# Ledger of designs, part 22: miniprotein binders against q6w4x9r395to579

Target 1, 185 residues: q6w4x9r395to579
Amino acid sequence: GHCSLEGGSFVTTFDARPYRFHGTCTYILLQSPQLPEDGALMAVYDKSGVSHSETSLVAVVYLSRQDKIVISQDEVVTNNGEAKWLPYKTRNITVFRQTSTHLQMATSFGLELVVQLRPIFQAYVTVGPQFRGQTRGLCGNFNGDTTDDFTTSMGIAEGTASLFVDSWRAGNCPAALERETDPCS

## First folded at step 19 (miniprotein)

Design ei9
Fold by OpenDDE base, fold request of step 20:
Structure ei9 (fold): chain B 185 residues (1-185), chain A 82 residues (1-82)
Amino acid sequence: as target 1 above (185 residues)
Amino acid sequence: STTRLRIEFRDISEEQAKKVEEVIRFEAEKSGVDVEFEYHDGRLTVEAEGSPYAIEWFLYIVRLRLWWEMDGVEIYVIKVES
């Protein structure tokens, strides 16, 4: 499964459903029992301009009971709150520079993350087949059915992205603005 | 069915308790969970009630957020009743 966060406000789910939203919050991007130690991948969005529609991804966070990894445009920060020199390696996770503009987080449990740092901060999430039907968050549920990708944190399938996205807020923040738009347009 | 959850936060200041309450209230509202709070002498007690699914998610997301936002305030699960 491949999930992408592109163009500042566009998301394509594991089931290849594209949508767009404008929010300034931390969101659950991927949560699954396949992630060890209650792990979750989160996306941090912030204002990129003066209007409500000017929002962008500013960081990706992997958080578990044992690991805290923050990938932003400027640095990689881990559990001790300090920026780390790359490559950074733990028991199951390795963060390294893939190219001059791309970082990669590789794991032993079937999660891969590629982050484009510049010119636009973008993220690409890949999960193994063991994650099928066992994911939730902004990347969807990876069950091959696009019609139920907008399933909220309470297990309710929504027809539009608005309530879906808001349900996955992981911070006290206002509701997001939503437009159903193809990220390739 | 309804699940009742009692959790405690120990050795926290009143200011910390207020921050925890803000997180919990927000997540409780999203999950349709009813919550009540009591703070006394460095201990915050939270009573939560909702569907089994809601309570499970509520506890998870609260743990996650507190780890992220408050560097992992310990949550003590006192009892779960269904």
Scores: ipSAE 0.855, ipTM 0.941, lowest interface PAE 0.5, mean pLDDT 94
Fold by ESMFold2, fold request of step 20:
Structure ei9 (fold): chain B 185 residues (1-185), chain A 82 residues (1-82)
Amino acid sequence: as target 1 above (185 residues)
Amino acid sequence: STTRLRIEFRDISEEQAKKVEEVIRFEAEKSGVDVEFEYHDGRLTVEAEGSPYAIEWFLYIVRLRLWWEMDGVEIYVIKVES
């Protein structure tokens, strides 16, 4: 299954449902019991500087009980707050430079992340078939049905992206109309 | 049905407890979970009540957010009853 974060604000789910949103916050992109140590992939959005209402992807975070790997648009990779030279390897995760403009995080547990650093910061998430029907977050539920991909953190299927996206906030961020404020709590 | 959850944070400062409470209040409101706090002598106890699904997500997202936002804060799950 493939999920993408493109153009700063566009998302395409594992079931190929596209949507767009703007918000200044950290969001749960992918959570699944298939990720070890209660892991989740998160996406950080911030104001793009083009207008007060527009935001864009600025970092992708893999977070678990063991790792806090941040890949940010400033091209710095950290784990648990410490900058790392690439290639960087743990027991089950390897982060390396795929090309001059792309980084890759490969794992032994079926998650692959490719980050385009330039010209636009973008992310591409690939998960193995073991994740089917077992994902939650902005990338959808991966059940082969686009009609319920906008399922909120409370398990409610919404018809529009805004309530769905707001439910996946992982920060004390204001409501949708106030999503231009700092997401830090 | 309802699930009741009791969690505890140990050896945390009053300032750390305030930050933990802010996270928990936000996530409780989002999840429809009722919470009560008690802080005494470095120990923060949280009683939470909600649907089984809401409590499962609440515990997960609270733990994840604290890992993301705060170093050195450990959650101890004391009791889960339905």
Scores: ipSAE 0.729, ipTM 0.873, lowest interface PAE 1.0, mean pLDDT 87
Fold by OpenDDE base, fold request of step 20:
Structure ei9 (fold): chain B 185 residues (1-185), chain A 82 residues (1-82)
Amino acid sequence: as target 1 above (185 residues)
Amino acid sequence: STTRLRIEFRDISEEQAKKVEEVIRFEAEKSGVDVEFEYHDGRLTVEAEGSPYAIEWFLYIVRLRLWWEMDGVEIYVIKVES
């Protein structure tokens, strides 16, 4: 399963459903029982301009009971402090520089994250087949059915992205603006 | 069926308690969970009630957010099935 966060406001779910939203919050991107230690992947969005539609991804966070890894455009911060050099290794997670503009977080539990730092901060999430039907968050539920990708945190399938996205807010923030748009348009 | 969850935060200041309450109220509202708070002498007690599913998610997301936003806050949990 591949989930992408591109163009500042575009998301493509594991089931390949594209949508767009404008929010300035931290969101649950991926939560699954397949992630150890109650792990979750979160996406941090912030304002990139003066208008409400000017929002962008500014950080990706992996958080569990054991690990805290923050990948932002300017730095990588872990629960052990700011990483001064890469690769960073923990028990089952490795963060390393993939290219001059890309970082990668590799794990032993079937989660891969690639982050493009420049020119646009973007993220690409890959999960193994063991995650099928067991994911939730902005990346969807990875069950091969796009019609129920907008399942809220309360397990309710929504027809539009607005309530879906808002349900996955992991911060006290206002509701997001929605425009269901093909990222390729 | 409904589940009642009791969460305790110990050795926290009033200021910290207020921040915790803000997080909890927000998540409670999203999850359709009813919550009540009591703060006394460095202890914040939270009573939460909702469906089993809602309470499980509520607890999870609260733990996650507090870990993210408020490092070092320990959560004590008592779950009562109703």
Scores: ipSAE 0.856, ipTM 0.941, lowest interface PAE 0.5, mean pLDDT 93
Fold by ESMFold2, fold request of step 20:
Structure ei9 (fold): chain B 185 residues (1-185), chain A 82 residues (1-82)
Amino acid sequence: as target 1 above (185 residues)
Amino acid sequence: STTRLRIEFRDISEEQAKKVEEVIRFEAEKSGVDVEFEYHDGRLTVEAEGSPYAIEWFLYIVRLRLWWEMDGVEIYVIKVES
């Protein structure tokens, strides 16, 4: 399955459902029991223009009980806060420069992340078939049905991307509805 | 059914407890989980109550957020009662 995070805060889920949102927060992108050590993939979004409706991806984070890998738009890769030279390897994760503009995080547990660093910071998530029906977050539930891809963290299928996305916040951030009325945020 | 969760944090300062409480209040409100706090002598105790699903996600996301946002804060699950 493939999930993408592209410029202007566009997302395409594992079930190929496209949506866009405008938020400044850290979000749960992918959580699954298939990720070792209670792992999750998170996406960090921030302002990219003069209005709050102009937000973009600024970092992708893989977090587990063993690792805190941050790949940020400043092209620095850290694990547990320490900058790492590439290629960087753990027992089950390798981060390396795929091209002059792309980094790849490959894993032994079926998760692959490709990050475009320039000209626009974008991310592409690939998961193996063992993840089918086993995912939660902004990338959807990977069950082959787009009608419930907007399932919130409370297990409720929503009709709008905004309510769905706000449920996956991993930070004390205002809800999108509140921020959409604030011209300075 | 309703699940009751008691967790605690040991050997944390009042400042650390304040930050933990902020995370927990936010996640509890978002998940429909009721929480009560007690801080005494470096120990923060949290009583949480909600649906089994809400409590499972609440515990997961609180752990993940505290690991992401803070250092030196460990969560101990004392009791889970359904």
Scores: ipSAE 0.747, ipTM 0.882, lowest interface PAE 0.9, mean pLDDT 87
Fold by ESMFold2, look of step 19:
Structure ei9 (fold): chain B 185 residues (1-185), chain A 82 residues (1-82)
Amino acid sequence: as target 1 above (185 residues)
Amino acid sequence: STTRLRIEFRDISEEQAKKVEEVIRFEAEKSGVDVEFEYHDGRLTVEAEGSPYAIEWFLYIVRLRLWWEMDGVEIYVIKVES
């Protein structure tokens, strides 16, 4: 399964459902029992551009009882707040520079993260088949059905991205204001 | 159905307790969980009540946020009953 976080706060879920949101917060991107030690992948968004509602990805965080790995827009990789030289390896995780503009986090538990650092900060999440039907967060539930990909943290299927996204906030931040824009119009 | 959860934080300062309460109030409101706090002698006690699903998520997300946002704070689960 593939989930992408692209410029302008565009998201495409594991079930290929696209949406856009606008918010300044940390969000649960992917949580699953398949991630060891209560792990979760989080995405940090902040204001970008001149529009008050325009937001973009500024960091991706892998957090578990064992790991606190941050890959930030400033091209610094930290674990538990300490900057790391690449390649960086733990028992189950390797973070390395894939190209001059891309970093990769590879894991033994079926999660792969590719982060584009330049020209804009974007992220691409790949999960193995063991995750099917067992994910929750901004990347959706990976059950093959796009109609319920907007399932909130309380298990409620929503029809709009804004309510869904707000439920996945992992920080004391205001609810995201809905932005009704088409970037191609 | 309803689940009741009691958790404690031990050996924390009043300042740390305020930060923990901010996290817990936010997540409780989001999850539809009712919470009550008591802080005394470096111990913060939280009584939480909600649906089994809401309590499970509440406990998970509170732990995750405290791991992310704070150092030196540990959750002790004292009682879970339904």
Scores: ipSAE 0.729, ipTM 0.877, lowest interface PAE 0.9, mean pLDDT 87
Fold by OpenDDE base, look of step 19:
Structure ei9 (fold): chain B 185 residues (1-185), chain A 82 residues (1-82)
Amino acid sequence: as target 1 above (185 residues)
Amino acid sequence: STTRLRIEFRDISEEQAKKVEEVIRFEAEKSGVDVEFEYHDGRLTVEAEGSPYAIEWFLYIVRLRLWWEMDGVEIYVIKVES
């Protein structure tokens, strides 16, 4: 499964459903029992301009009981809040520079993350087949059905992205603005 | 079916307790979980009630958010009743 966060406000789920939203919160991208130690992948969005529609991804966070990794445009920060030199390795996670503009987080448990730093901060999430039907968050449920990708944290399938996205907020943030836009259109 | 959860936060200040409460109330509302709070002398006790699914998610997301937003705050699960 491949999930992408592109263009500042566009998301394509594991099931290849595209949608757009504008929010300035931290959101759960991926939560799954397949992630060890209650792990979750999160995305941090912030304002990139003066209007409410000017929002962008500014960081990706992997958080578990054992690890805290923050990948931002300029640094990689771990549990102790210190920026780390790359490659950074834990017991089952490695963060390294893939290219001059891309970082990669590789794991032993079937999660891969590629982060484009420049010119636009974008993220690409890949999960193994063992995650099929066992994912939750903005990246969807990876079950091959796009019609139920907008399933909320309470297991309710929504028809639009607004309530779906808001249900996955990992902060006391205002509601996101939703726009049903195909990034490929 | 309804699950009742009791969790505690120990050795936290009143200010910290307020922040924890804000997080918990927010997540409780989202999850359809009823919560009650009691703070006394550095200990915050939270009673939560909801469906088994809601309580499970509630506990998870609260733990996640507090770890993310308030490093060092530990949750003690005192009791779970179904």
Scores: ipSAE 0.694, ipTM 0.872, lowest interface PAE 0.7, mean pLDDT 92

Design ge28
Fold by ESMFold2, last read:
Structure ge28 (fold): chain B 185 residues (1-185), chain A 91 residues (1-91)
Amino acid sequence: as target 1 above (185 residues)
Amino acid sequence: SELEEIAKTILEAVKDLLYAVEENDEEAIKRAIERLEEAAKRAEEAGFEKVAEGVERVIEAVRNGEEDPWIYLMVRWLEWYLEEAMRRAKE
């Protein structure tokens, strides 16, 4: 299964459902019992460009009871906010420079993350078949049905991306917008 | 149902807890935790052990002073456990 975060605001789910949103928050991309130690992959969005309503992906975070790995354009930061040189390894995770513009996080538990650092920060999530029907978050539920990919954290299928995205906030932050253009300040 | 009553109590107390954490209101945090501890006991006695464990993990995250991403992740696990419990009760 493949989930992508492209451009500043576009997401394509594991079931190939595309959507866009704008919000300033950390969101849960992928939550699954297939990730060890209550692990999750998260996406950080922040304001971008000249329009105050536009946001873009600025970091991806892997978080579990054992690991905290923040990948942003300029650094990889782990526990206590300390920057690390690459390659960075734990017992089951390796983060390394794939190319001059791409980083890869490889794992032993069926998750792969590729991050494009330049010219635009983008992320590509790949999960093995054991994740089928075992995911929740912005990347959807991986059940083969695009109509229910907007399932909220309480298990409710929503018709709009913004309500779905808001349910996956990992912090106290403003409601998300689906609109790309500034609605007037 | 009993599960629906427990879930309502848990979700209201979690909402209050998250607000209290944002406001750094230690007395409100304490009161929300007490409500959650009682709800966890009710869930355990009713046979909803994963729900009870999920509540305890939210409490632990707040007591340890964890950052928002971890606290909210624990809440999302609790919500998943609640949703699964309610779905299985209808089967």
Scores: ipSAE 0.759, ipTM 0.876, lowest interface PAE 0.8, mean pLDDT 86
Fold by OpenDDE base, last read:
Structure ge28 (fold): chain B 185 residues (1-185), chain A 91 residues (1-91)
Amino acid sequence: as target 1 above (185 residues)
Amino acid sequence: SELEEIAKTILEAVKDLLYAVEENDEEAIKRAIERLEEAAKRAEEAGFEKVAEGVERVIEAVRNGEEDPWIYLMVRWLEWYLEEAMRRAKE
């Protein structure tokens, strides 16, 4: 399964459903029992302009009982708050520079992450076949059905992205918005 | 059903707990945790052990002073366990 976060506010689920939203919070991209130590992948969005529709992805976070890895545009940091030199290795996770503009997080448990740092901060999530039907979050449920991707954390199917996205917030933040905006914002 | 009632109680208490944490209201946090502990006990006695475990993980996260992303992740796991229990009850 492949999930992408592009253009600052666009998401394509594992089931290839595209949608957009504007929010300024941390959201769960991927929750699954296939991730060790109650692990999850999260995305941090922030304001990039003066209007409510000007939001952008600013960081990707892998969080588990044992590890916290934050990938931002300028640095990679851990739970110690210290910037790490690459390649960074811990247990079954490795973060390294893939290209001059791309970082990669490789794991031994079927999760791969590629992050484009410039000119636009974007992320690409890949999971193995063992994750099929066992994922939740903004990347969807990976069951081959696009019509049920907007299922909330409580198992309720929503018709709009706003309520769906809000159900996966990982903090106390304002409600997400769904507005027509420039795809480059 | 009993599970639906337990779920409602848990979710309301979680909502109150998260609000209390944001307001740094120690007494409100304590009250919400007490309600959750009682609900967890009820869940366990009714045979929903995984739900009870989920509640305890939320409580532990708050007591340990964990950051919001971890606390909310524990809440999402609890919601997962509740949803699964509800689904199984309908089968």
Scores: ipSAE 0.884, ipTM 0.946, lowest interface PAE 0.4, mean pLDDT 94
Fold by OpenDDE base, fold request of step 20:
Order: sequence, then C-alpha cells, then structure tokens
Structure ge28 (fold): chain B 185 residues (1-185), chain A 91 residues (1-91)
Amino acid sequence: as target 1 above (185 residues)
Amino acid sequence: SELEEIAKTILEAVKDLLYAVEENDEEAIKRAIERLEEAAKRAEEAGFEKVAEGVERVIEAVRNGEEDPWIYLMVRWLEWYLEEAMRRAKE
C-alpha cells in the first residue's frame, strides 16, 4: 500500500483515493496494530499564507512508546529534543539521507517512509501486505475499497473530507476546511 | 444496551478531560479521571477488557504529562476498541 502527501494539501490513500484539505494541526496518518509499541505515523500542517487555503505540510512524526522521530524540512529531532546526525538508528528504525533532497525512514516491521525536503516538503508512505484491512487514519483503511476511506476514528463513514480529517486530529486545533487549492499551498 | 451506555459515559468523560487539560484545570482533570476510572471498572465487569485498557491508557498519558499527540493517540486507540466492541455486539 502506498499513501502520498503532496502539493501541500493533497492526500492519496492506500486505496488510491485522492482528496484535499486545509488544516493547521497534527493528524494521524497511520494507526495500526501492526506497528509495535502502539506506534503511529502523523503529519503536521501549518499556515503558509494569510488565507485559510494557504496551508502546507511542515513535518512528519513517528510516535510510539519507545520512539519519537520528527522529520522537518531542516532537521530530524528525536526524544531528547536535539537534532540528530544521520544516519540515525534505533532497534527497529533507521533514518538516513537517501539523496540531497530526500530522507528515508526504514523499519523492520513493514513501514517505509520517504520524505522530499525540497523544493516542496512531501511524504510517501509504504506499508507491507500484512497491513491490509488493519490501518486507520488519513491514509485510509487499505482494504481495496475507496468508498469507505473517509471512515472517522469512531467508525462512521463521512461524505466529506473535512469531517473525516478532523476526526483524526492529534491536538486542539481549528476545524479543517475543504477549499480550492492555493498555489502557495 | 449496556455497552452503548458505557461508551457514552466514556466519550463524555474523555471530552471533559481533554478540555480540562487544555485549560490546565487540575481539579477538573481529577474529576474527569475519576469518572473514567469508574467507567473502566464498569467496562471490565461487563466483559469489555480492551475498552477498559484503552481508558487506562488515556488516564496514564494525562497523569504522566505526555504531550498532546500521545494523549490523542491513546484516545484514538480507545475509540478503536469501542468501535470494535460495538461492531461485535451487532454480529
């Protein structure tokens, strides 16, 4: 399964459903019992302009009981709050520079992350077949059906992206909006 | 049903807890946690062990002073367990 976060406000789910939203919060991309130690992958969005449609991805976060890894445009920060030299290795996770503009997070449990740092901050999530039907979050449920990807954290199917996205927030933030894409996003 | 009542109680208490945390209201936090502890006990006695575990994880996250992303993640796991329990009850 492949999930992508591109163009500042676009998401394509594991089931290949594309959608867009504008929000300024941390959201859960991937929650699954297949991730060890209650792990989850999250995305941080922030304002990039003056209008509500000017929002962009600014960081990707992997969070578990054992690890906290924050990948932003300029640094990789772990539990101690300090920027780490790459490659960074834990028991099951390795973060390293793939190219001059790309970072990669490799894991032993079937999760792969590629982050494009420049010119646009973008992220690409890959999960193994063992994750089929066992994922939730903005990347969807990976069951081969695009029609049920907008299922909220409480298991309710929504018709719009805004309510779906808001259900997966990981903080106290304003409601997400569904508006036309701003070129600055 | 009993599960629906338990779920309602849990979700209301979680809402109150999250609000209290944002306001740094220690007394309100304490009250919300007490309500959740009672709800967890009720869930366990009714045979919904995973739900009870989920509640305890939320409480632990708040008591330990964890950051918002972790607290909310624990809430999402609790919601997962509630959803699964309710789905199984309908089967």
Scores: ipSAE 0.886, ipTM 0.947, lowest interface PAE 0.5, mean pLDDT 94
Fold by OpenDDE base, fold request of step 20:
Structure ge28 (fold): chain B 185 residues (1-185), chain A 91 residues (1-91)
Amino acid sequence: as target 1 above (185 residues)
Amino acid sequence: SELEEIAKTILEAVKDLLYAVEENDEEAIKRAIERLEEAAKRAEEAGFEKVAEGVERVIEAVRNGEEDPWIYLMVRWLEWYLEEAMRRAKE
């Protein structure tokens, strides 16, 4: 399964459903029992302009009982809050520079993350086949059905992305918006 | 159903807890936790062990002073367990 966060506010689920939202919060991208130590992948969105529609991905966070890895445009921060030089390696996670513009987080448990740092901060999530039907979050449920990707954290199917996205927030934040705006925003 | 009632109680208490945490209202936090503990007990007694576990993990996260992302993640796990329990109950 491949999930992408592109263009600042666009998401394509594991089931290849594209959607857009505007929010300024931390959201769960991937929750799964296949991730060890109650791990989850999260995305941090913030304002990139003056309007509510000007939002962008600013960081990707892997969070578990043992690890907290924050990948932003300028640094990689770990559990102790310190910026780390790459490559950074834990027991089952390695973060390294893939190319001049891309970082990669490789894991031993079937999760891969590629982050494009420049010119636009974007993220690409890949999960192994063992994750099929066992994922939740903004990346969807990876069951081959695009029509049920907007299932909230409580299992309610939504027709729009706004309530779906809000259900996966990982903090106290304003409501997400789905309204179509300038694709460049 | 009993599960629906338990779920309602849990979700309301979680909502109150999260609000209390944001406001740093210690007394409100304590009250919400107490409600959750009771709900967890009820869930366990009703045979919904995973739900009870989920509640406890939320409580633990708050008691330990974890950051919001972790607290909310624990809440999402709890919601996962509730959803699964409800789904199974309908089968």
Scores: ipSAE 0.888, ipTM 0.947, lowest interface PAE 0.4, mean pLDDT 94
Fold by OpenDDE base, last read:
Structure ge28 (fold): chain B 185 residues (1-185), chain A 91 residues (1-91)
Amino acid sequence: as target 1 above (185 residues)
Amino acid sequence: SELEEIAKTILEAVKDLLYAVEENDEEAIKRAIERLEEAAKRAEEAGFEKVAEGVERVIEAVRNGEEDPWIYLMVRWLEWYLEEAMRRAKE
């Protein structure tokens, strides 16, 4: 399964459903029992302009009982809050520079993350087949059906992205908006 | 049903807990945790062990002073367990 976060506010789920939202919070992209130590992948969105419709991805976070890895445009921060030089290695996670503009987080448990740093901060999530039907979050449920990707954290199917996205917030934040505006450039 | 009642109690208490954490209201946090502990006990006695475990994990996250993303993740796991329990109950 491939999930992408592009253009500042666009998401394509594992089931290849595209949608757009505007939010300024941390959201769970991927929750799954297949991730060790209660791990989850999260995305941090912030304002990129003066209006609430101007939002963009600013960081990706992997969080588990053992690890916290924050990838932003300028640095990689780990559990102790310190920026790390790459490559950074844990027991089953490696973060390294893939290209001059791309970082990669490789894992031993079937999760891969590629982050484009420039010119636009974007993220690409890949999960193995063992994750099929066992994922929740903004990247969807990876079951081959695009019509049920907007399932909330409580298992309720929503028709709009706003309520869906809000259900997966990982903090106190304003409600997500579904507005048709130009992506952040 | 018993599960629906337990779920309602849990979700209301979680809502209160998260709000209390946001406001840094220690007394409100304590009260919410107490309600959750009772709900967890009820869940366990009713045979919903995963739900009870989920509640305890939320409580633990708050008591340990974990960051918001972790606390909310624990809440999402609890919601997962509740949803699964409810789904199984309908089968």
Scores: ipSAE 0.883, ipTM 0.946, lowest interface PAE 0.5, mean pLDDT 94
Fold by OpenDDE base, look of step 19:
Structure ge28 (fold): chain B 185 residues (1-185), chain A 91 residues (1-91)
Amino acid sequence: as target 1 above (185 residues)
Amino acid sequence: SELEEIAKTILEAVKDLLYAVEENDEEAIKRAIERLEEAAKRAEEAGFEKVAEGVERVIEAVRNGEEDPWIYLMVRWLEWYLEEAMRRAKE
């Protein structure tokens, strides 16, 4: 399964459903029992302009009981809040520079993350077949059906992205908006 | 149903807890946790062990002073368990 966060506010689910939203919060991209230590992949969105619709992805976070890895445009921060030299390696996660503009987080448990740093901060999530039908979050449920990707955390199917996205927030944030606006850097 | 009532109680208490955490209201946090503990007990007695576990994990996250993303993640797991329990109950 491949999930992408592109153009500042666009998401394509594991089931290849595209959608857009504008929010300024941390959202769960991927929740799954296949991730060890209650791990989850999250995305941080922030304002990139004056308008409420000017939002962009600013960081990707992997969070578990054992690890906290924050990948932003300028740095990789771990549990102690300090930037780390790359490659950074834990028990089952390695973060390294893939290219001059791309970082990669490789894992031993079937999760891969590629982050484009420039010119636009974008993220690409890949999960193995063992995740099929066992994922939730903004990346969807990876069951081959695009029609049910907007299922909330409580199992409610939503017709619009806003309520779907809000159900996966990881903080107290304003409601997400579904407006078409220019992407931010 | 019993599960629906338990779920309602849990979700309301979680909402109150999250609000209390945001407001840094220690007494309100304590009250919400107490409500959740009772709900967890009820869930366990009704045979919904995973739901009870989910509640306990949320409580633990708050008691330990974990960051918001972790607290909310625990809430999402709880919601997962509730959703699964409700789905199974309908089968």
Scores: ipSAE 0.874, ipTM 0.940, lowest interface PAE 0.5, mean pLDDT 94

